Miniprotein binders against q8h113. Designs and how they scored, part 11

Target 1, 357 residues: q8h113
Amino acid sequence: MVIYHRKVVFTYVRAKRFYHFLNIEMVTDFKSLLPVIDISPLLAKCDDFDMAEDAGVVEVVGKLDRACRDVGFFYVIGHGISDDLINKVKEMTHQFFELPYEEKLKIKITPTAGYRGYQRIGVNFTSGKQDMHEAIDCYREFKQGKHGDIGKVLEGPNQWPGNPQEYKDLMEKYIKLCTDLSRNILRGISLALGGSPYEFEGKMLRDPFWVMRIIGYPGVNQENVIGCGAHTDYGLLTLINQDDDKTALQVKNVDGDWIPAIPIPGSFICNIGDMLTILSNGVYQSTLHKVINNSPKYRVCVAFFYETNFEAEVEPLDIFKEKHPRKETSQVAKRVVYGQHLINKVLTTFANLVENS

## First folded at step 23 (miniprotein)

Design U4
Fold by ESMFold2, look of step 24:
Structure U4 (fold): chain B 357 residues (1-357), chain A 85 residues (1-85)
Amino acid sequence: as target 1 above (357 residues)
Amino acid sequence: SEKVEVEIESDDPFLLEWAVLYIKKLAERYGAEVKVKRENGKVEVTVKGLSPEVAEKIAEMVKEMAKLLGLKVKIEIDGKEYPLS
């Protein structure tokens, strides 16, 4: 009898268990680095009814599964958003933050602006620690009355800088592209969890809310200045577009060690959030991360947060409860009302901002 | 017209390929030509078609990446060794 050895396939495999079974050397080290995923095969097929069977999609899906299980952070390349656009977003953001304080204050965050707008350096806190950054808070706009009394406080247009003049148009184009990219990545993540491509496009997920934080970190001449304290993200997926000539983002790996998230030019850093943890029935866990500044250079970061519908009552999806029954406590399985949580956070953040101004 | 040459040594092939990808993405940003030579435990990456300012920026970014990853590296701009601080 002739024995045929097939090449090792990493798609849909459980990491160490599969490697051990096939007697192959462990050559992947997600303990010290974040994985880099070229998603172009996924994007090429993401609108096709047969995408789940495409060999290129299957390969990307396997990489997404491993990244989301092992670290919850990954770089995305082959995403189809031009490097020129990604850089223009950062360049125009630099131009705004370089303006005199009085000019930036013209778009300051206020209740009448729907809690949208500029926040000065030093008024934000994470877990009781001061964050050394300035920011513009932006949220998806929605029609007056759409979300009843709960949503009323967040009604109104975003306050976009008038200088640079083209800022609003650029950012609205960017937001559309980030929304579409996030949806397509989530199709791959849905396949990785064993669902159809569209499990994250159901009735409570198909009209996603989004949050954007446009962040500036002043340069520092001392070590280990906290730019943003350790936290997890609340939504489904975050796309991070940051200056790439210095590393400040740190991610907590499964061993509890902080590893650097070195910016790769032309990529997004992408991570999963708390709502994805709930929806996946705990299979994918959101990851602690922080920003520690050691550079004299001013650095910008434009973070796009892809969320559920504003009105979503978020609980584990039935298909993932069936495919991935939880063995742990019921804490991850609890039902969460996204819009109420968001409004509570917005009001708390603003109250702290007022007290520290 | 200037070039950056990077030699990277590691027993971890994942780290070598990650570093190669990083340098390729830098090169793409500036429309620069890249050539990669691979040996056992070593890669040599050449980035060509750079202005002097961009060549120094790339060298500094590669130096910082290598430091953060603990990689053994040698960097040259137009044949002259770039200082590793």
Scores: ipSAE 0.668, ipTM 0.890, lowest interface PAE 1.3, mean pLDDT 85
Fold by OpenDDE base, last read:
Structure U4 (fold): chain B 357 residues (1-357), chain A 85 residues (1-85)
Amino acid sequence: as target 1 above (357 residues)
Amino acid sequence: SEKVEVEIESDDPFLLEWAVLYIKKLAERYGAEVKVKRENGKVEVTVKGLSPEVAEKIAEMVKEMAKLLGLKVKIEIDGKEYPLS
């Protein structure tokens, strides 16, 4: 009896788990990220008469042209505003939104306050949908009667938080620096469009209005909560200062996809508005963007909007009509009165507040 | 003081340079020293002089950035692997 010992060779088929990493070749084409622009060479020459001939300025101008053509959004670094100030603005904004609701209501937005002050959560509407944020709305202050009957609706001082006490002086300093920065970025954009550095400092732009929204987004335990609905900005430029640790801003690329605008510490996100689209003869298109609340943590964002003169009748600049001719039938040729547009927006938002209060 | 070491691998040089810039700006925000080594399709970024709390915060922010961008990363804090999942 020959006992055949069948050696069962257990071939351990090491299943190589080929983790097919689906290389989702996210073709991280320029379509998946916002460009980063160091503007320090532009700022170093911003007061020089020959700034357009500087090699560093020419490089920045080329980056601005590409960003404004391809996506209408970019990061700004080398902007000369201290990181300490940028961070203190966010820290003080957190401290305000952490206050009891009764304390926030001391600066409540009202018609008698020129529609300046605190808006409670859910007061803001975008395209008929409620936004899940609270805000302080601020506007450039002006003398009574400066902007006639149109401007009368916004007459009054800004309503600054009294806690923290330094908040007003901090924000007034910040507004000045954002105004100067916006002017200098627009000198670069003016060069990028092939103009002089000063095309955006002409008659319609010598006394630029500004809007600032100090925005608080509550923490959420649900996915895809709309913090701010999809829109374009109406002005020339927006400077966004946001919390560094929360990605919420989404930008619609040229393919129609939503890309995340990941915060970069010490940067601004800059975008172009509808008025810059008009002034550029439609060369630079304002880009649709939204905010999705996707964190259980509270998030702050300070949006500074650099605008035309309040009463500006905005049309394409002659130099840009010449350099970038379009067929006359383009909707871009419509004259828009900026102040009237702003007032209509403010009044519409307030009407929605009364209906939902 | 702790160090954060980030290895990033990508065939997209734009994405690599963007990620390097992001980590540099994180390091600047916290007053940290940065060293960068570049190879073909690979970068190694070392951030030094961190507190333990800041090292973990930077590691988490880099992890989240890499997830959002679909980037292949390896993160180490003081030579210990930081979990990506």
Scores: ipSAE 0.716, ipTM 0.902, lowest interface PAE 0.6, mean pLDDT 88
Fold by ESMFold2, last read:
Structure U4 (fold): chain B 357 residues (1-357), chain A 85 residues (1-85)
Amino acid sequence: as target 1 above (357 residues)
Amino acid sequence: SEKVEVEIESDDPFLLEWAVLYIKKLAERYGAEVKVKRENGKVEVTVKGLSPEVAEKIAEMVKEMAKLLGLKVKIEIDGKEYPLS
C-alpha cells in the first residue's frame, strides 16, 4: 500500500501536512476501502439560491466527484435520517422473514399483484447464477393508465406485510426520506459533473420512479455462497440499508479487485447506476458488486433504487456532452427507454420464478 | 457499566482514521462515551458506559472490521483481553 500526499504540502511544510491529513476522511487511492462522505454541508444548503458557491457544499462536491470517478461507491453519513428509523426498517424486515413460509406466501408475487410481493429463496437469478436470498419487490405506485400499455404490467398497489402491523406506514415514511435524500445527493453529483444543481431534476427526471428490494439472506454453514451475483444497478443512485454486524457486500475497484463494503453503523452505502453512466456521458461508471455469504447468521438488506421517470428516453445530457466530450473511438451514446427495460427485467424474473417453482 | 479498549496499529494513517470513525459510529448507536488517543502509527480508542452485552457486541464487530482490513489490534473489555480467534 502506498499513501499519496499532495507534493506541495509535504515538501514545503510537514506540520501543515499533518493538519491537512486530519481533514481528509477518505483513503487516497480507494483500493482497499470505500470513501466516507459527510454530506451534512450539502443538505444544509440544498435549497439555497447560491448553494453552488457555499464552501461546505464545494468540499462535499469534490469528495463526491473523486468517489464517483474512482470506485462509484461511498458511505453517506450526516444524512439526517434517524438511526432509530434505519434500524426499525431492518428489525421489521427480520420479523417478517422469520414468519412461517405459508405466512410469507400471503403476499407472493403474481401478475395480478403487478409483480409486487414476496419471492422465495433461490428463485432469483443474476447473470445466470442462482441467488440464495428471499425478497419483497416493491415499486413506486402510479395511477392506472399513466404509463400506457408498457406500464400496465406493473400497475397495482405494493403488497406490504401485515405482520408487523406497522410495516407499511413505516416503510412509506422511509421511502419518502430516501427519495428526498437521493435527490439531494444527486444535486451534489450534478455539481460534481460541472452542471447546475438541478440537471437530474429536468423534464424526464423530475418525477423519478423508484424500486425497493427488501432482501433476506439465509445463514450458511459453507464458504462463498452467492447471495446475489455480480451486477451493476440500472438506475441513477442506490441507497443500501443493511445489517451491520456481518460483511457480505463486495465491490469491484478500479484495479479489478473485490473489496469488502464493511457496514458503518448509522450510514447508508450509496452507489451509482447505469442510467447515471449514460446521463453523465460516461464520466461516472456504474460499479460491479456482489453479495457473498460466509456467515451462519441471517442478514437483511433494504435497497432503495432512485431511477429516472418511468417513460424516460435516457441519453447523455447536452451539458455533460459539452463539458465531457467523448473520444472519437468511443461507442455511440446509448439511448434507452427506462420503463421498457424495467418491464422486460420484471417479466424475465417472474418467468424464472415460475420455471424454478 | 463496562468499557471496551481498542489499540490499533497501522503504517497507513487513513486506515487508522477510518477505524476510529467506525468505532465512533458504533459507540454513537449505544450513546457511549468515546476517548481517542493518537500516536504515530497507533491509536487507542476507549468506549465507556456499556452494558456487558453491548460491550461484547462492540468487541466482536471491531474484531471483524480489523480482520477484514488487516489491522493489527488489541481489544480489552474492562482490562481483560478479548480473544481474536
Scores: ipSAE 0.710, ipTM 0.903, lowest interface PAE 1.1, mean pLDDT 86
Fold by ESMFold2, fold request of step 27:
Structure U4 (fold): chain B 357 residues (1-357), chain A 85 residues (1-85)
Amino acid sequence: as target 1 above (357 residues)
Amino acid sequence: SEKVEVEIESDDPFLLEWAVLYIKKLAERYGAEVKVKRENGKVEVTVKGLSPEVAEKIAEMVKEMAKLLGLKVKIEIDGKEYPLS
């Protein structure tokens, strides 16, 4: 039994490589944290006709694909929206929520206000559980009559705080930037699914509706207070801008475990929604998430929801049915009419607010 | 000005780099200078040019991040250990 020295050395080197290979596979499952994606290469090329061939775009697209196939949540950095604006949005929201209750009620939700405006702490419910937050509900404004009888109940302007005085102008600037950012991220997601960059800019998708919830979570001295019950988002993509000095958002991973979505300064937390699940033919799944508050500090979260066109009849896109075929029967939800669902949810939410007031 | 020194240990190099990125973004928020030294299974991140209040805030945020991710950390402000519980 004579052992060749060269053979022994080769075996050791292979074993070491195998060990590192196993470690790399473990982290790609995103079991304990959410991926961070620098999208600046995508943004630099997103208007170029040859963006799909750019090496930087290819790298970002790969990261988007992995994140959306797995956890459905990721941080975006390199997004081009200034820290000053992101922080000012939260600062002004803090200032509004610190006002006396009677001042906040001046912009309360009413049918006359198009179901836009302020709702007080504790009247909102998610999946039958009380949410310990207060909020301002905002929706894209549209001309009278644009969406027919279905859209009539949501007509009218948003009710912006008048204190701070610059609130409206700053938020409208912020919304435009979030809309453009979301569209550009969706170009990357379209490439990740194997489509052209513009598959989410088709006829029923190119004039996106949006929803914004401006949320305040009061401080608590109790453990595990539900700030917002477990849910998935309905639209395509959500951008979350939240206070970053405490963690309250939790995300359900593919193993069924709740993991923390630790705020990264200067980033957005970004996630996919139910309409993207349908449009992608089930390749990307929207993700359950909740807000559990364990902090004595007041926290603000400004959530921007990028949606389909209001009138969209949403079904899997043909290109993604072709590239990602499913078995004879499909688990993807049937065709959905976005505007009808939104209005039903708005009316149900308001009825609950009245009953619980 | 004060400095915060963070030593992070993990068998997972992806978690180490995630934590480094987190601390870098946190330091950028406050215009602070960052130095990173890497070893196999360990990183040391130094954040300097801080006011006392910002140094304590950074230490507390890093402590919470490490707790939530189950990372083994050691945190010092100007050479004094910052309590982890």
Scores: ipSAE 0.688, ipTM 0.896, lowest interface PAE 1.2, mean pLDDT 85

Design U4
Fold by ESMFold2, fold request of step 27:
Structure U4 (fold): chain B 357 residues (1-357), chain A 85 residues (1-85)
Amino acid sequence: as target 1 above (357 residues)
Amino acid sequence: SEKVEVEIESDDPFLLEWAVLYIKKLAERYGAEVKVKRENGKVEVTVKGLSPEVAEKIAEMVKEMAKLLGLKVKIEIDGKEYPLS
């Protein structure tokens, strides 16, 4: 009931204000909005041995905990990545996608290119529904043989656009910054779960794989065009850098309602993925989201996925099993082998691409 | 230079502060000056130093944000009311 719900929420907010008299803090139940988190206090201290004790870090960690327990999505501001770089990434991507189709095909996805490269509009499917987008698929590069037989098919360099000519250098700089930012956010999340800052930098996690999808959504003259069907992300953390003059991303809240993820200029949208759900022993849950396009304007979205090590066998971390024991005493958590899952998805996607060409 | 004035009214102080943050970030994108006046249940945000084209763009983006959030808003460009329809 709406009245009962609002009464409970107002009581909680009032109690919170009482305990934080000098520092008023508003708490939302995340029914209609995503939280905004200024992580600059976290970043200022994230390499310090005593970061867990810093008052600014404690405040950010509390906000991360609330966001990840509820909606699993939040805006990140105070991240230290320049607005100029964030915009240049999208501007150059617009320039590439505006090229004639034949020019874009010069970097088309192929098995010999390690399944890296350009995908044309309409060849990607999510849950059996066609996604009305085009994309460039990029993956972390690794030396031949590093990941044995499992990783062999994904070996090789990314296929970066040659037009604009600076694309590769800019994107490689951007990827390094996103990797560092994601790692530092995960230090805050580790503290939020009750661990040390470095629980997501252990043996099978300290050499993270990454995926980047550089996505273009064609403008449409009809409503409710599926740009990307409903899904959860597979990895630990996603950073979304999107055009901010139209809203298309929708996120499913805990009540089952789809809410708009209105782009905030200069921010990343950040969400947790399936591997983080497993590693946290189910304390944080990955969140269904989709892209629904209602705009005649072309939209760019650059999604950076921070993952585990390629060969990671992912199971709940011992520290989080201790801190957050499961209520069911007989349940055996499934072990997930990240790299095998990724390769299976890559091969399935490409087979569908060829079949629907 | 032109200015955009946004008046927002809500019983939810979180929603008011979220909208203020949105407009501040939007103004930062265009290097504009921002002034915020807070009253109980109402905020007034003034964005100054805008070209006519950017003022129209900001007004349209604020209009879209308000529509998606169901906010009661009044938007003016240099004292002239910007239509919400």
Scores: ipSAE 0.705, ipTM 0.901, lowest interface PAE 1.1, mean pLDDT 85
Fold by ESMFold2, fold request of step 27:
Structure U4 (fold): chain B 357 residues (1-357), chain A 85 residues (1-85)
Amino acid sequence: as target 1 above (357 residues)
Amino acid sequence: SEKVEVEIESDDPFLLEWAVLYIKKLAERYGAEVKVKRENGKVEVTVKGLSPEVAEKIAEMVKEMAKLLGLKVKIEIDGKEYPLS
């Protein structure tokens, strides 16, 4: 088609040709929406020695690089986790949160329970602002003594709901799938940064900790109710599984504008965290996001956080220091001990819960 | 069974392709057939094989997506206009 003899005309022609293959090869504009990345070529090759040379992997890696350099948020499709499982996780979570308060309180968060369990509506704060949600806090389980004195406070099993009866088994299956998916996405991100596929699977990273927040947002009859205040995520990657019939998640783009993260059915929303910012030597920056509720419907969100090893001393990886020399605006010079920060946050959060109960 | 017909107009081909992908994902959830017709600056997406309840849900979700993205849309269920207000 002949509209102009400018670069814009050539770009439109290329975009239309690529779409006929159901393959989006266009330059992405992140002003008003987030990129969508089909990672199935990455997953097909992620354990192969020569994955970095595969043409499909190269294309996915390019898309990951563009998304992580810009907005730090993207949808993941072609991830291999069934839509039925993704929906069942949310359905069971709806069932639990619909229970009487006294039933939910049976798995109440306490120090004796390793700071795992249920939090009631309105007791959680983010950056000093009240979050209008209820939640279940879950963490990776580990053997007593594994992480020394600092890890002692998180020892013990997660408190899974007994109603629905299948909750624990289904969630443990889901967590394993999310862990594997996150690892495979990180192999793509490692390639995007110019490393081997396995730069995020080294000694301090190959036994990842994880956090899961299972969140319920009550329906609201007024606009702009804060469900979760603005924040960045601490770890490496977050996978978001949320109800998809209303939009509440907002993401701050590089221009400083808040844009909606419209849920795409069957996808995860994926974003990078603070530890990835450090490990990448500041090439990728974690992104502010918040949840603003405007719907009268109850809404569920299950957030899975893929982290470093608990005891990791997190600093820029040598290969990324070499390939991406430090930018003067980055504050990644200091080493960060992941587990110590996590414990400080857990204790602070719990103290605030008690104060506001 | 019912069908939903969506006509989307935009000067930005990226937004058009994103919207098509969104509607395809909605259709996949319900096992529905999708036909896409592309014209300059416009796409027409037809979703077939729907129950009345699912057709209404898809129309409402497409309406909200279009509002959030600032897209010009026309939505019909079995040839009857779906209100945008």
Scores: ipSAE 0.664, ipTM 0.890, lowest interface PAE 1.3, mean pLDDT 85
Fold by OpenDDE base, last read:
Structure U4 (fold): chain B 357 residues (1-357), chain A 85 residues (1-85)
Amino acid sequence: as target 1 above (357 residues)
Amino acid sequence: SEKVEVEIESDDPFLLEWAVLYIKKLAERYGAEVKVKRENGKVEVTVKGLSPEVAEKIAEMVKEMAKLLGLKVKIEIDGKEYPLS
């Protein structure tokens, strides 16, 4: 009876060491869990002309390809944004939502404010159903008349809370970092689609728009309260920063089951949007997701949506049509103007408010 | 300082490594030291240097994670069993 002394491998992980996932071919059963991707090898090479040949980049690209094919959602670690900043964003967001209602109304969303600012609970609708959340809606600021008559609807500054006083400067810093991160993830996705790192950084992303929703979900004593109705995201990429202690986001897997998107501290949840589905010639499908309020505690979520140019006419990129040919009858071949769709979505959300007021 | 010890059993190596990563990220969030022992189908994770409040919070978050994933876990705080039910 040969007693195989199983070598217990003790790994001491100090906080700052990049987790080299051992090449365990983790047969990622993407059915029950979202994949975790350390993108640090991609970020380390993001400005290198030969980044596509780097073994660490190739590994990340392979993980991104699988995640975008199989589930359209993944965790991002090794993203280079400080945990202190990520947590400070959530802490300051809690502090804002804890303010008296009259204080929150100082930044009330209005059409005259370019649909920027605070939405009270019950203002947001998803697929004709009322969402149980409050939010601050933010959009990339632009010069008056930059986007013509279409863009006029969204013209104006973001309405930042005056309390806490640091909130504006914190969020502007956060937006910049999320923008840079989103660009670098898209370089990896461009490689995963078999293009250069820069296929999106052409006509579609010369002046990328962004949307940010700072969302507060009230505590509930009932199960299955819809915090945000089931939807796909419209844009390219979404970066979700959420409270670590509450699982509320649900993602529909390939089998049609709702899987919990358990928060991992110091991670983003990243998902692909409908515009990336189009640009990829439908290789990567945007995934249906929802939020269920299931905690008696208040929950915050900051969703950053990285978008095309506001006036982008989104169609499948020629290189991805070549690499991934589809029959012309694909619904994915429809040209869509991003800014027009965003405005239609904004106006529809607000029209539902006027009818119910 | 308190310690949290988590024993995880699963035949799914992906689920085991995901749970280990989760606990490591919890520990990182609180500046705690992590030790991992791996055996076939079993992982023992020890988180050290915790306040009592943080130890309880980590234990609760691990319990909730395990419940959501259907993972077989044992949780101890300073050698005392943390209730799973």
Scores: ipSAE 0.706, ipTM 0.897, lowest interface PAE 0.7, mean pLDDT 87
Fold by ESMFold2, look of step 26:
Structure U4 (fold): chain B 357 residues (1-357), chain A 85 residues (1-85)
Amino acid sequence: as target 1 above (357 residues)
Amino acid sequence: SEKVEVEIESDDPFLLEWAVLYIKKLAERYGAEVKVKRENGKVEVTVKGLSPEVAEKIAEMVKEMAKLLGLKVKIEIDGKEYPLS
């Protein structure tokens, strides 16, 4: 056996034994269930200088690491966002989608509205199949001119429902809380990858864009109606706030089986996206998921997507290339930036909407 | 007020504890009180302080969870068996 530097070897051996210790106590069956992670110890110490050494934080970080290496989906509890707000977001969304079609069209997506607003049932397609849902598309608002000619397409305020009257104020509060929660979860994920807490807050990542899709799935009389076809999420982290009384989300496990993501009351379902796969140098992989509707009841899902900076050119972070080296070339964004991809998607979706009107 | 009693059997202790957590979170949603009794390979969960409408809702949600997970369960509302079919 060769020991070239006692300090380096000692640190590596301690980290590996720590993970084995956690694995003995954390061994779970992800083949049929998604892990549940109480992140309250992480949140309690998230701004502290010594958070990485806190025993509670270490425990949460280990659970995040296991979940992200395996299934890429997990529930978060102890997240600090009130159950009342989580439910009110969905209740007010139910009220809006119950309105007559012509009332919903008052906030329809148009180029003049910055491609923000309401989409009717059936205009989205995934893998060539129609998604049986309606939605409100919302994006982070930004000052005119901030993102140059590319960003001009998406300029303008979000089109919030006026009925219920408090919808805008509620959702803006909710978005701020989701943004803060996502940042704090990513601090835990950064630690799980072996970085400092702040690897996802530097350079091209400290001014994150966000997307929110407020989705309504009509009740169905037949089984296995595709509400949203199989896909991975593009960004960093998704927080899913869905109706608790119906299970429609399915996640593909490492064995290739679809498992149900049964809503746990008061939790978010959280998953990693394609950009995190790239930034982590492939250590964490985004996961296929779909929505299959079997219920005669209308179902709401509010999906918050925490993204990179609008102008980010996405490539593996240097720290994670060093911590997790690969034999193959790293994935890098060439001349394509995140914002260019988003705008292309927005324009393509709108063109399909007009054609299918 | 009514109560829901859930008896869960599994040789997978992780699945038992996941189901207990699910029922606890469901009870918290409705401000209900929970009592858990653990035996080897079996858990009994009692949810108390429910309106009749909420008791039915909880029983139905537990039934759906159990069906999706392939769990062996017995569900009662105030001592009356809740149908699993």
Scores: ipSAE 0.705, ipTM 0.902, lowest interface PAE 1.1, mean pLDDT 84

